# Designs tried in a protein design chat: VH-VL binders against q96il0. Part 34

Target 1, 167 residues: q96il0
Amino acid sequence: APERGAERRDTAPSGVSRFCPPRKSCHDWIGPPDKYSNLRPVHFYIPENESPLEQKLRKLRQETQEWNQQFWANQNLTFSKEKEEFIHSRLKTKGLGLRTESGQKATLNAEEMADFYKEFLSKNFQKHMYYNRDWYKRNFAITFFMGKVALERIWNKLKQKQKKRSN

## First folded at step 1 (VH-VL)

Design p1c (framework fv_pabinafusp)
Fold by ESMFold2-Fast, scan of step 1:
Structure p1c (fold): chain C 167 residues (1-167), chain A 122 residues (1-122), chain B 112 residues (1-112)
Amino acid sequence: as target 1 above (167 residues)
Amino acid sequence: EVQLVQSGAEVKKPGESLKISCKGSGYSFTSYWIGWVRQMPGKGLEWMGIIYPGDSDTTYSEKFKVQVTISADKSISTAYLQWSSLKASDTAMYYCARHPKVYDSGNAFDIWGQGTLVTVSS
Amino acid sequence: DIVMTQTPLSLSVTPGQPASISCRSSQSLLHSEGKTYLHWYLQKPGQSPQLLIYEVSNRFSGVPDRFSGSGSGTDFTLKISRVEAEDVGVYYCMQSTQLPYTFGQGTKVEIK
């Protein structure tokens, strides 16, 4: 598993957090959780002798990470927005304020929120099915290229052994 | 033996400060995250936050970010949960639990402390 | 935040009978590493929670084979093939795919 990086948080152009792994890293590094998606980004190590096939794999993994981060940032924002709208609507109907006397956000109990969660899950069921489908397609492609990279590395080792034997 | 040992039960008044501890033993303390989980009387489990003792990187649940401070002292393999000013609503059992690195295959709270009961009343 | 919903909230089982607990997430738990970080815990009366199943279907060390987990995406199930008296307690699912980590509300299992 990639080692966890000790780094500061930055926001990337795509709206996800960027991080800076420790210097001289020879492994993939995991950064702090993105503010919006709550997913930890992975910084992929780039070897000096990266093959074209290895580069394709890395770029595919990076692009998939960006896609995944954007999906969850948007989904979390939608959930938070709709949840707050539901809570505010119910509190207004009850004649209650949006904040408690202590200044904390007023909330509904679990039973009162059950209708919102049920409807949110039903409303987003198809969207999450499409996400899973697209994720499996992307992960299949990544797995396929990982296999090709592994075979390339095995092949290179075998060719090196053959060359040493011929010397 | 891998274990987490928590400090003893506390009885406090509203407005008082408190710091409870969670000591790890039998493993590399700086190689695992330590999470804190609250359980109010008769209620379920709530994740409060997590700290990586190797560099003190800490992530809080938004609900608890202002209410508590999580820290660790790697020289004595101990993590801490601290309140500057306790409220009656802080009355709960508090658990610490060990969490492998996020992308390890066993990414779950695998070892739990025995819990620290905190009672806040006048 | 990902909301975890368990059903049923409670069940009473005759010893030796099977039990099944469902856990649904408000969002897919499939992580970018291709793993699904859904875990099951048991809290016996007066004790700390203990890990039963990690990453959907893997039994933790020392957990009897009568416990099994399954599922994908947003729907997950914990099954106990033959419930024993020592299995009494509250079962919780948890996701650690996204921060904040979230638990289900719990399912209380009792013996009839």
Scores: ipSAE 0.000, ipTM 0.469, lowest interface PAE 20.6, mean pLDDT 80

Design p1d (framework fv_pabinafusp)
Fold by ESMFold2-Fast, scan of step 1:
Structure p1d (fold): chain C 167 residues (1-167), chain A 120 residues (1-120), chain B 112 residues (1-112)
Amino acid sequence: as target 1 above (167 residues)
Amino acid sequence: EVQLVQSGAEVKKPGESLKISCKGSGYSFTSYWIGWVRQMPGKGLEWMGIIYPGDSDTTYSEKFKVQVTISADKSISTAYLQWSSLKASDTAMYYCARDYSFGEYTMDVWGQGTLVTVSS
Amino acid sequence: DIVMTQTPLSLSVTPGQPASISCRSSQSLLHSEGKTYLHWYLQKPGQSPQLLIYEVSNRFSGVPDRFSGSGSGTDFTLKISRVEAEDVGVYYCMQSTQLPYTFGQGTKVEIK
């Protein structure tokens, strides 16, 4: 017997149950961009009658989101740190101070920064390749489970109709 | 919180039309059927019919097929019960209740009821 | 249509004593999928019905264990082992094995 049929209720109907996401949409909603990853998080609505398959899909999507946010937060931090180190090194080589006469951090022009971008991209090429591979694997899994959930919903509706109409 | 909120009490004259509502919140509205139950003053419960809001698939008790129309608007999570021409015999409390379309049990969450009084 | 018949129609119980309500269907409630769709509802004075027992013997969430359901085929029983003041109301059996769903006439439980 699938869990869908024998759903355990967390709370009595007259008691406290789970609420809809903010603004009472009862659907997934998108938050503001994360400070470090610069990605918008998705907050997933959890229906009271969620099937085990639907739960698995939701958890997979949540895990994929967390993995994605962590990857880009780490990548952006690494980029920022290595950029500052590169600028510092190049300014030292030119005999320039780390600050301008106005007290702001000294920087390199776009042509000079091209070397850094080239080095960063080539150094991180393999890391980005593994990211893309894992991203596709995760999206294939999500698409597969979305298909399974769709079929489950169609079958359950048909089964429910049969129950309502038959002796 | 899973809740069904019904429209307020109605006082009507015979021959008038009426449409009462039942709004769901706190759950996936299109994953459950919505049933309607009548309770005449001092009497028991009578099942009127049921609708699946996802595609408006509706089934009526034979007694109520001609008397009422059940409909739903999934975009606002609301089900409706409608009369084209009310009779004094329609005086009753009307309840909506969700029915678990994928579950083992029946109507588990009920609206507070809408009292309809039809008198000349 | 399946006809549901409850007995007794009214019951006065001293607090702490047991109560028993019978429900009979005009035909078997065993569905082809192997389940029996008989349920019990309680309607307290001035309130909407609330689900007590589903599929013969399963207590709904939050329902005290002093409530129990039993039966098979056409004969079903709801038992309250120790009636309390909060149990006052009208009890209804209902079948959802066949459309249309049908309710029993109701059993009014009141305190002596």
Scores: ipSAE 0.000, ipTM 0.448, lowest interface PAE 23.2, mean pLDDT 79

Design p1e (framework fv_pabinafusp)
Fold by ESMFold2-Fast, scan of step 1:
Structure p1e (fold): chain C 167 residues (1-167), chain A 121 residues (1-121), chain B 112 residues (1-112)
Amino acid sequence: as target 1 above (167 residues)
Amino acid sequence: EVQLVQSGAEVKKPGESLKISCKGSGYSFTSYWIGWVRQMPGKGLEWMGIIYPGDSDTTYSEKFKVQVTISADKSISTAYLQWSSLKASDTAMYYCARQYGSDELYYFDPWGQGTLVTVSS
Amino acid sequence: DIVMTQTPLSLSVTPGQPASISCRSSQSLLHSEGKTYLHWYLQKPGQSPQLLIYEVSNRFSGVPDRFSGSGSGTDFTLKISRVEAEDVGVYYCMQSTQLPYTFGQGTKVEIK
């Protein structure tokens, strides 16, 4: 069933399950992996009575997801491009063709590729540090707003209880 | 006792088809994902894909999507990994493993005992 | 794909001494919802892998307290406080934050 399908998709490796009475609209939906970033996007459920604070939290999560998707799409593209350039350059230096005698695409062994991985990691160290810093800051902000939303819900629950008793 | 039992070792020739199995017991088979992991002789672990037996929803690693088909028969609590045409490079130990997927725990436990597939001329 | 790199590839330990294995990811394993899906497995000779540690630092049921996991972001460590003969095997880290799931290349632990 679609409801069960939504629950199942919410439990995918990149997702978190949001439990409510079974309805697809009560759950965040996890999409297929993006071709470039390989990250599964989350399509957030929007309640009809969403508070301004809940909207801020949702938008922050959506913005963080988009930022994360763009970062990794770019990084994966850069890695693939530089890896191919390195392989071509190294094969040229050795006087080897781009194809083996069996017609396969020529490649370098693990020892030879170690130079590329070491260079790539060193070259991108600062970029990854800035990414991790911003990732931490974004997740701290999300946690902070999640706490505020939780407090708002508790407060509203208490107010509803008071009003019901007064009536 | 929760366990996964895999089919026995296979010796095949290049170009032959093969279907190996992974039978679950001691739990609700349709409520968990089943993953497949390859280990080439003397090498590390490679994730191949996962299937949700309740509706046969599958996700493959791009490397394996064209090489294999993952399927399941929920009526007998069994998942399958199959090749239409084997290559010598398919020689490996193949493991199935259960994945928690309804909570925040996306790890593999338990693991099957493994099925050794040998493809030689 | 997230690349998982383990160091060292091989480790020979005197019985009763501590051991430490590092696992580094090519990108952060922190999921947007605040969880870090980094797990450790042990494969003893001739056996299937078995889960040791899930989500960075949680010991799986039945795993001795001499095993501990730590780390965040891209840098993770598995520590064995006092290595015993039964701890021999190949240790693997795995990420499940992003598809495809990826494993480290493995660290072989032997007794001297």
Scores: ipSAE 0.000, ipTM 0.497, lowest interface PAE 18.5, mean pLDDT 79

Design p1f (framework fv_pabinafusp)
Fold by ESMFold2-Fast, scan of step 1:
Structure p1f (fold): chain C 167 residues (1-167), chain A 120 residues (1-120), chain B 112 residues (1-112)
Amino acid sequence: as target 1 above (167 residues)
Amino acid sequence: EVQLVQSGAEVKKPGESLKISCKGSGYSFTSYWIGWVRQMPGKGLEWMGIIYPGDSDTTYSEKFKVQVTISADKSISTAYLQWSSLKASDTAMYYCARGDYTWESGFDYWGQGTLVTVSS
Amino acid sequence: DIVMTQTPLSLSVTPGQPASISCRSSQSLLHSEGKTYLHWYLQKPGQSPQLLIYEVSNRFSGVPDRFSGSGSGTDFTLKISRVEAEDVGVYYCMQSTQLPYTFGQGTKVEIK
């Protein structure tokens, strides 16, 4: 299959075939948390007579959801990796092994882990700032298009009223 | 007597898969870490990663994380290093070595090495 | 990553003469109270590496007394009091203070 490339932008979460909303849903549906991002996906309802503007809004919301899921999946992976490295380093500082003699994974207490959380947040400050900026930008765009859709619906109602009056 | 015995030399073409082995004997295999070290022809030593065979907990060097898979089968006291698709740049001697349960003394016992040659 | 730098890169020694190899780390290797995870390995021609010294100054089992390690922080030295023919090979320092484990580039020791 070299003629077709795999789509890198999946709008649906993993396990969609098992966790899909009911066939005749007339509203948005919230699914279970994704394995990687820990975020709950939203399955968007598509109206029977969706306008081009309504479609653009829906696609923007879906694209924003995918972007959000990808960000947190990557962040959680980075967090998990760096947490393990921190635990290994601290256990070595204490003269303790990565494993107990019985083979159990060695752990740190909550006070020791607090140091890691503070370091992780400081290290990722710029990344989180860019995420927040893009998050607000996307939400502003969504709000803007929601306003446009609302205005379109008001205009259509007004036009129908005028036509009915003129008869 | 502690021994690590590695599989024999391999000659492969680019794109082929390969899995080499390291069998431990003379000690409790599940109580020690096994590490993998690469030595390219005429070059020094590079640490690739380690595995704890008791539960297959694995840590990789970032340089090697996407290139290889490290695994172990504790029922036969054997650790493995695997490539899904070999490259000419993978031509090297590969050593396995044992680390104690505290991982403090580095590597104490080493295998004899497996020479992997990748050429077209 | 911690970078390990060895000097000299090569060394020719007359049998019975002392030899000294230095290893420098880009960061301190002191990780716990009194513990420094710096190790020395010897790779003889055509053979696997073998552990000589662990944690700066401790000789591994079977290693002759003529080998000694010293140092602290970022500067470490391996000394051979009287070099013998069987000591020929490449010597590597390694740190296991933090992941990833890193080796020095190696020092080749030759006779005459």
Scores: ipSAE 0.000, ipTM 0.461, lowest interface PAE 19.8, mean pLDDT 81

Design p1g (framework fv_pabinafusp)
Fold by ESMFold2-Fast, scan of step 1:
Structure p1g (fold): chain C 167 residues (1-167), chain A 120 residues (1-120), chain B 112 residues (1-112)
Amino acid sequence: as target 1 above (167 residues)
Amino acid sequence: EVQLVQSGAEVKKPGESLKISCKGSGYSFTSYWIGWVRQMPGKGLEWMGIIYPGDSDTTYSEKFKVQVTISADKSISTAYLQWSSLKASDTAMYYCARLNPEYRDTFDYWGQGTLVTVSS
Amino acid sequence: DIVMTQTPLSLSVTPGQPASISCRSSQSLLHSEGKTYLHWYLQKPGQSPQLLIYEVSNRFSGVPDRFSGSGSGTDFTLKISRVEAEDVGVYYCMQSTQLPYTFGQGTKVEIK
């Protein structure tokens, strides 16, 4: 029903809907998830007639993707290494082995891990804050250039229409 | 206020069909997705699928696509979960829950659950 | 599919003491729109799950401020600053960044 669309729109999240994926691009390719960052890279299609503005947008998107991948790969590795080190240190202090009798990896209780999480969060607060700031800044720039590319394409289409009507 | 009321417990034999229900009240039923979640005895939660009652648009978890059918009757504000042929492995608690996009596509209100027991 | 892993699987807490639960995802939960769709639920014994925290750190209506969520990317934590008897149950993290929606295996919290 036509009213269905309005109802769905009113209840949709402020961001992109999980039930309405973005329009597909046949020329872009999505790669496998990165081992460390767990993010899927996008391989961007390069048109033969790419304008300087389109090139700037593509490079900005590529650079932002690489930056994002590096950040999460480093963050995940750092967390895993520090958590492992903390657990090993505490288990040694208690005289416990690194694995249970069932072969499962030994863990600390919530009280013991709370010290680690508190320290890790405090230590990484500024890093995450700067990440969020830079992420917003990069996405603002991408949106700005996407707007410019869209306007360029509209202008070029209008020029073609004027030329056809003149001839 | 907002409530999801599910049908009562079921005891069935393998091979039998079953249809359980989830009735919404206190909100616009056709404006929110309804999800189904399975919890096997002593186990965690597994998402099965969701339906938009306004047009019966349905999305399934791949694991459950062949096992069950999700449907809805918007005239009586009721969603359904149905099996054509039950298996002993279908023994579980089944929950319906309302998906709220305002809270980032999470389930904000849950039904009380329907216990389905399948045994010979 | 995104796999959600919780640690520990169970913990026993004296009333008034803090508790923390970890949740790790096999893939980043950061959506292209800049939001992280990680949520926490509590299932009290014999009851349906109830929403505690949505989008990493936001408390749902009526949830006490002793509950807090934090994290980013693939690593998330739920903290209870001072555990009360009414907090016993099984805690689940859930991601809704990608279909299919997936839950962690659950963490059982008991009072000593």
Scores: ipSAE 0.000, ipTM 0.452, lowest interface PAE 16.6, mean pLDDT 79

Design p1h (framework fv_pabinafusp)
Fold by ESMFold2-Fast, scan of step 1:
Structure p1h (fold): chain C 167 residues (1-167), chain A 121 residues (1-121), chain B 112 residues (1-112)
Amino acid sequence: as target 1 above (167 residues)
Amino acid sequence: EVQLVQSGAEVKKPGESLKISCKGSGYSFTSYWIGWVRQMPGKGLEWMGIIYPGDSDTTYSEKFKVQVTISADKSISTAYLQWSSLKASDTAMYYCARSGFDEYSYGMDVWGQGTLVTVSS
Amino acid sequence: DIVMTQTPLSLSVTPGQPASISCRSSQSLLHSEGKTYLHWYLQKPGQSPQLLIYEVSNRFSGVPDRFSGSGSGTDFTLKISRVEAEDVGVYYCMQSTQLPYTFGQGTKVEIK
């Protein structure tokens, strides 16, 4: 049985994993998969001279990661629970236990599971549609700010070259 | 005769460990699920969890996932409910009951006599 | 989790009169193929619970025909046509349609 404190920390509203990147990291750091979402969290490096634009991009990426982690943690738990309930219910309906007469765990064939997948997708259609819409909006915003940061960095590099050649 | 016989009453102090038992007889023990139900003094029934003794596949109610461990030893047709550290709030009557796939649509048809657990200082 | 709610919580009945107990689920207990996994138990004073009705309306072995169950979806009723002294105790509904299995709070039936 998992430690209750560790489980509660994993379910924190932020959705961020419980580990630290290396002390002298100069790059973003990728952590192990989250227990519930199965997604690997990214720990973002904060530059010493972070511009306001870079800060806005980083915060947007962090917020999007937290939103994404929460969505998939909830979705995966719901899917697993409903799949188990469906299998249990179907085996009961057929007069079969959760085990065969030989003691092996009873399973449903692909044709029987097709009904569950159809129901699950239908039931969650609106939810997934809203997720996809928000996901596209968030990625558009991130891409837009990534472009602005790239242009800022190019401009700064050009300014440095001008000063170098104007002494 | 199909029956479930539970271990005797227990009087414990907070922080102590405890393991109570439920022995099946008169039927194929590994062919049925065994569920555990708690009843606090003067209160209703609470489903704690269920185990399939053939392979110890276990499912818990969310409330009881951290509080207890359910296990079974098919070689002696016995299921167990265990606490690592008892609390006064664990004071209750604990029942085991049998559930089957083809009989009574998983209704619990055979119940043990209950084990009274009292936790006080 | 499916929440099971019983009403009334307590019922006092004159011997030979009928009694009715209601059970509501927070979600439908109906499965495809028309099966509904709702069961009723009786716990007599000082005794273990015993199965009375399984799958909404089926009487368990040895249960008198004065007991009947009915209902569908989320609303279920247990009826006792003529209450006898032996019927005193606490009645519980339980669903086994979805894990975890859940009980109602219980209805205490007493003789006046």
Scores: ipSAE 0.000, ipTM 0.441, lowest interface PAE 21.5, mean pLDDT 79

Design p1i (framework fv_pabinafusp)
Fold by ESMFold2-Fast, scan of step 1:
Structure p1i (fold): chain C 167 residues (1-167), chain A 122 residues (1-122), chain B 112 residues (1-112)
Amino acid sequence: as target 1 above (167 residues)
Amino acid sequence: EVQLVQSGAEVKKPGESLKISCKGSGYSFTSYWIGWVRQMPGKGLEWMGIIYPGDSDTTYSEKFKVQVTISADKSISTAYLQWSSLKASDTAMYYCARHLDSYEGSYPFDYWGQGTLVTVSS
Amino acid sequence: DIVMTQTPLSLSVTPGQPASISCRSSQSLLHSEGKTYLHWYLQKPGQSPQLLIYEVSNRFSGVPDRFSGSGSGTDFTLKISRVEAEDVGVYYCMQSTQLPYTFGQGTKVEIK
């Protein structure tokens, strides 16, 4: 095991940082917000004596995190793309160029953008409704398995006490 | 933007092995289950099974659990349907399709691949 | 397994006239969470299935408002208020309330 002070520099191309949790962590580690989803990833600690039930819970939590991360990454990309398309369409309708005199992107005022936000929310209402449904289902399942894991640990201790007492 | 692209048509003899593919693009592949649906010539749709690509957790229809293997490679956003030994009765169009929810009471299959025609003849 | 039965198996419709397709399930499709997971698909000749209606009555993105779904429990209906040439194909109902997911046998819609 290398000593602390390992000279692990940025090996990622172009300075893009990877989410790299500390090795040999004894607890879950929380990373920086993802560039696309804006959510913080959690890297789960795996005990050496992980039970099948504990593995199932960890797997469910990891799967739920990935699902959540990618839903918001996709949603944010869709929003950005459609926002730019809307702005370009409105500028074209006004007979305006896509760039200002200084070379910056031309923008719409808040009142004009309100139409876009209203339409985006309306057409994505169903998608967000299903996201919320699935989010609650997943959290209910995770909570249920957390309870099972806690009970498993308690029962293992009780069985050990009963066996010691009967001997 | 969301696309599922399947491998090309296959012509095989009985007893041969086959592996067909379904590549997802325009969305996060590991965030959705991939299902496989069979359509025999002139007949309706039959659900075969689903896989979660993030950890390869798979659920099969009882009818298909011995006949086929479903797998996925998340590094290339591709799901697979495989036969170890084809039969003439496997002649069909095979579709892959995406769905979000892994629990009972699931969201529908929303995006479908174009289909892979598998013909098994002597 | 939940068995899905569609009627009629085929129908020919004069353009502009309404059409109605029925779907019956062998068990209630009402899920314990209070939702009913019945969906309708259209498969046009030579194409893959496409989603029309999900959870009984909700139109999928891009689906014309002349399509409507209704029903509860075990009895469901897909209606097309005025059939157009582009509506030809085979319509399938599907349940995803319970594994295994099952489809109806299909209803072929043709123009007279």
Scores: ipSAE 0.000, ipTM 0.445, lowest interface PAE 22.1, mean pLDDT 79

Design p1j (framework fv_pabinafusp)
Fold by ESMFold2-Fast, scan of step 1:
Structure p1j (fold): chain C 167 residues (1-167), chain A 125 residues (1-125), chain B 112 residues (1-112)
Amino acid sequence: as target 1 above (167 residues)
Amino acid sequence: EVQLVQSGAEVKKPGESLKISCKGSGYSFTSYWIGWVRQMPGKGLEWMGIIYPGDSDTTYSEKFKVQVTISADKSISTAYLQWSSLKASDTAMYYCARTIQYDSPGEKYYYMDVWGQGTLVTVSS
Amino acid sequence: DIVMTQTPLSLSVTPGQPASISCRSSQSLLHSEGKTYLHWYLQKPGQSPQLLIYEVSNRFSGVPDRFSGSGSGTDFTLKISRVEAEDVGVYYCMQSTQLPYTFGQGTKVEIK
């Protein structure tokens, strides 16, 4: 709901890797894949003289990253849960135990698992459509602000050239 | 299997403090909100509030903000609902529920998918 | 707060017959981007609530196709095409368009 728009955007949803960029870094850094989302986090460099427009762009990128990591962490957990439930149900129907003699989790063959994958993808089709829509909306907004930042930088450069010519 | 397991039934006297628990397992506890819902005997469901265990960010229904405190200990995957001074009117079944979040610019929405078994709290003199 | 009102408060249904429950909100649940945050829950006797339908019309995992949700704006409906014994319980609509989340008062469904 709109009234809750800003309240959790700055919190990492899945526990990002303890990887940190070097303390002397002057550029963006890409970390290893997150344990839960399997996505690589980007740590953004913040210049001392960041403009309000540059700050808005950076925050939009950070928010988009957190949203993306949260979605895939949640989706991966849902997949794992439903996969376990499906396997458990099928093994019970066959009269088989949940563990092999070696103590490992019992599994189903590829043909049996195909039914689960087809059902899971079909059932989650709408979620993935909404994810793709929101992904494109977010990237469109980022591209728009990237354009604005580029124009601001061009304007400032031209203004500097004119100032130099006057002296 | 994703589960929320709540603490057992409580029988208390008015004025006593109480803290009940909700332990998550089978998923990343810090990645989901935990909501609390009250159901008074023979009545419907009332949403009380919600907490994000990763940073303890908490939002309350205004009706419950002064009545209860919601907290979480992420080190043991447990959320809590607590009263400093119980009233007879607090007699109810209390449920915790995992909240799914989808978050995009201008759009924030949530729904609860996994529920605890409930904790019955009885307050009588 | 958004007030959710359900009708009827109680339904007695013969097995195999359809049932319909209405939910009305005090203000539109439609977000400006076209999404509506209205959900349906079922609480069976002695059990915790369970999610049936989320965002108006989407069935949750494992929910039989005899359950369907519809509606827009302020008026919503949950339909059960063929009521079975295991469908007995109290049905609640809930909105999450605006904090705080609010529930309808519930509709009790029982078998004749």
Scores: ipSAE 0.000, ipTM 0.446, lowest interface PAE 21.6, mean pLDDT 79

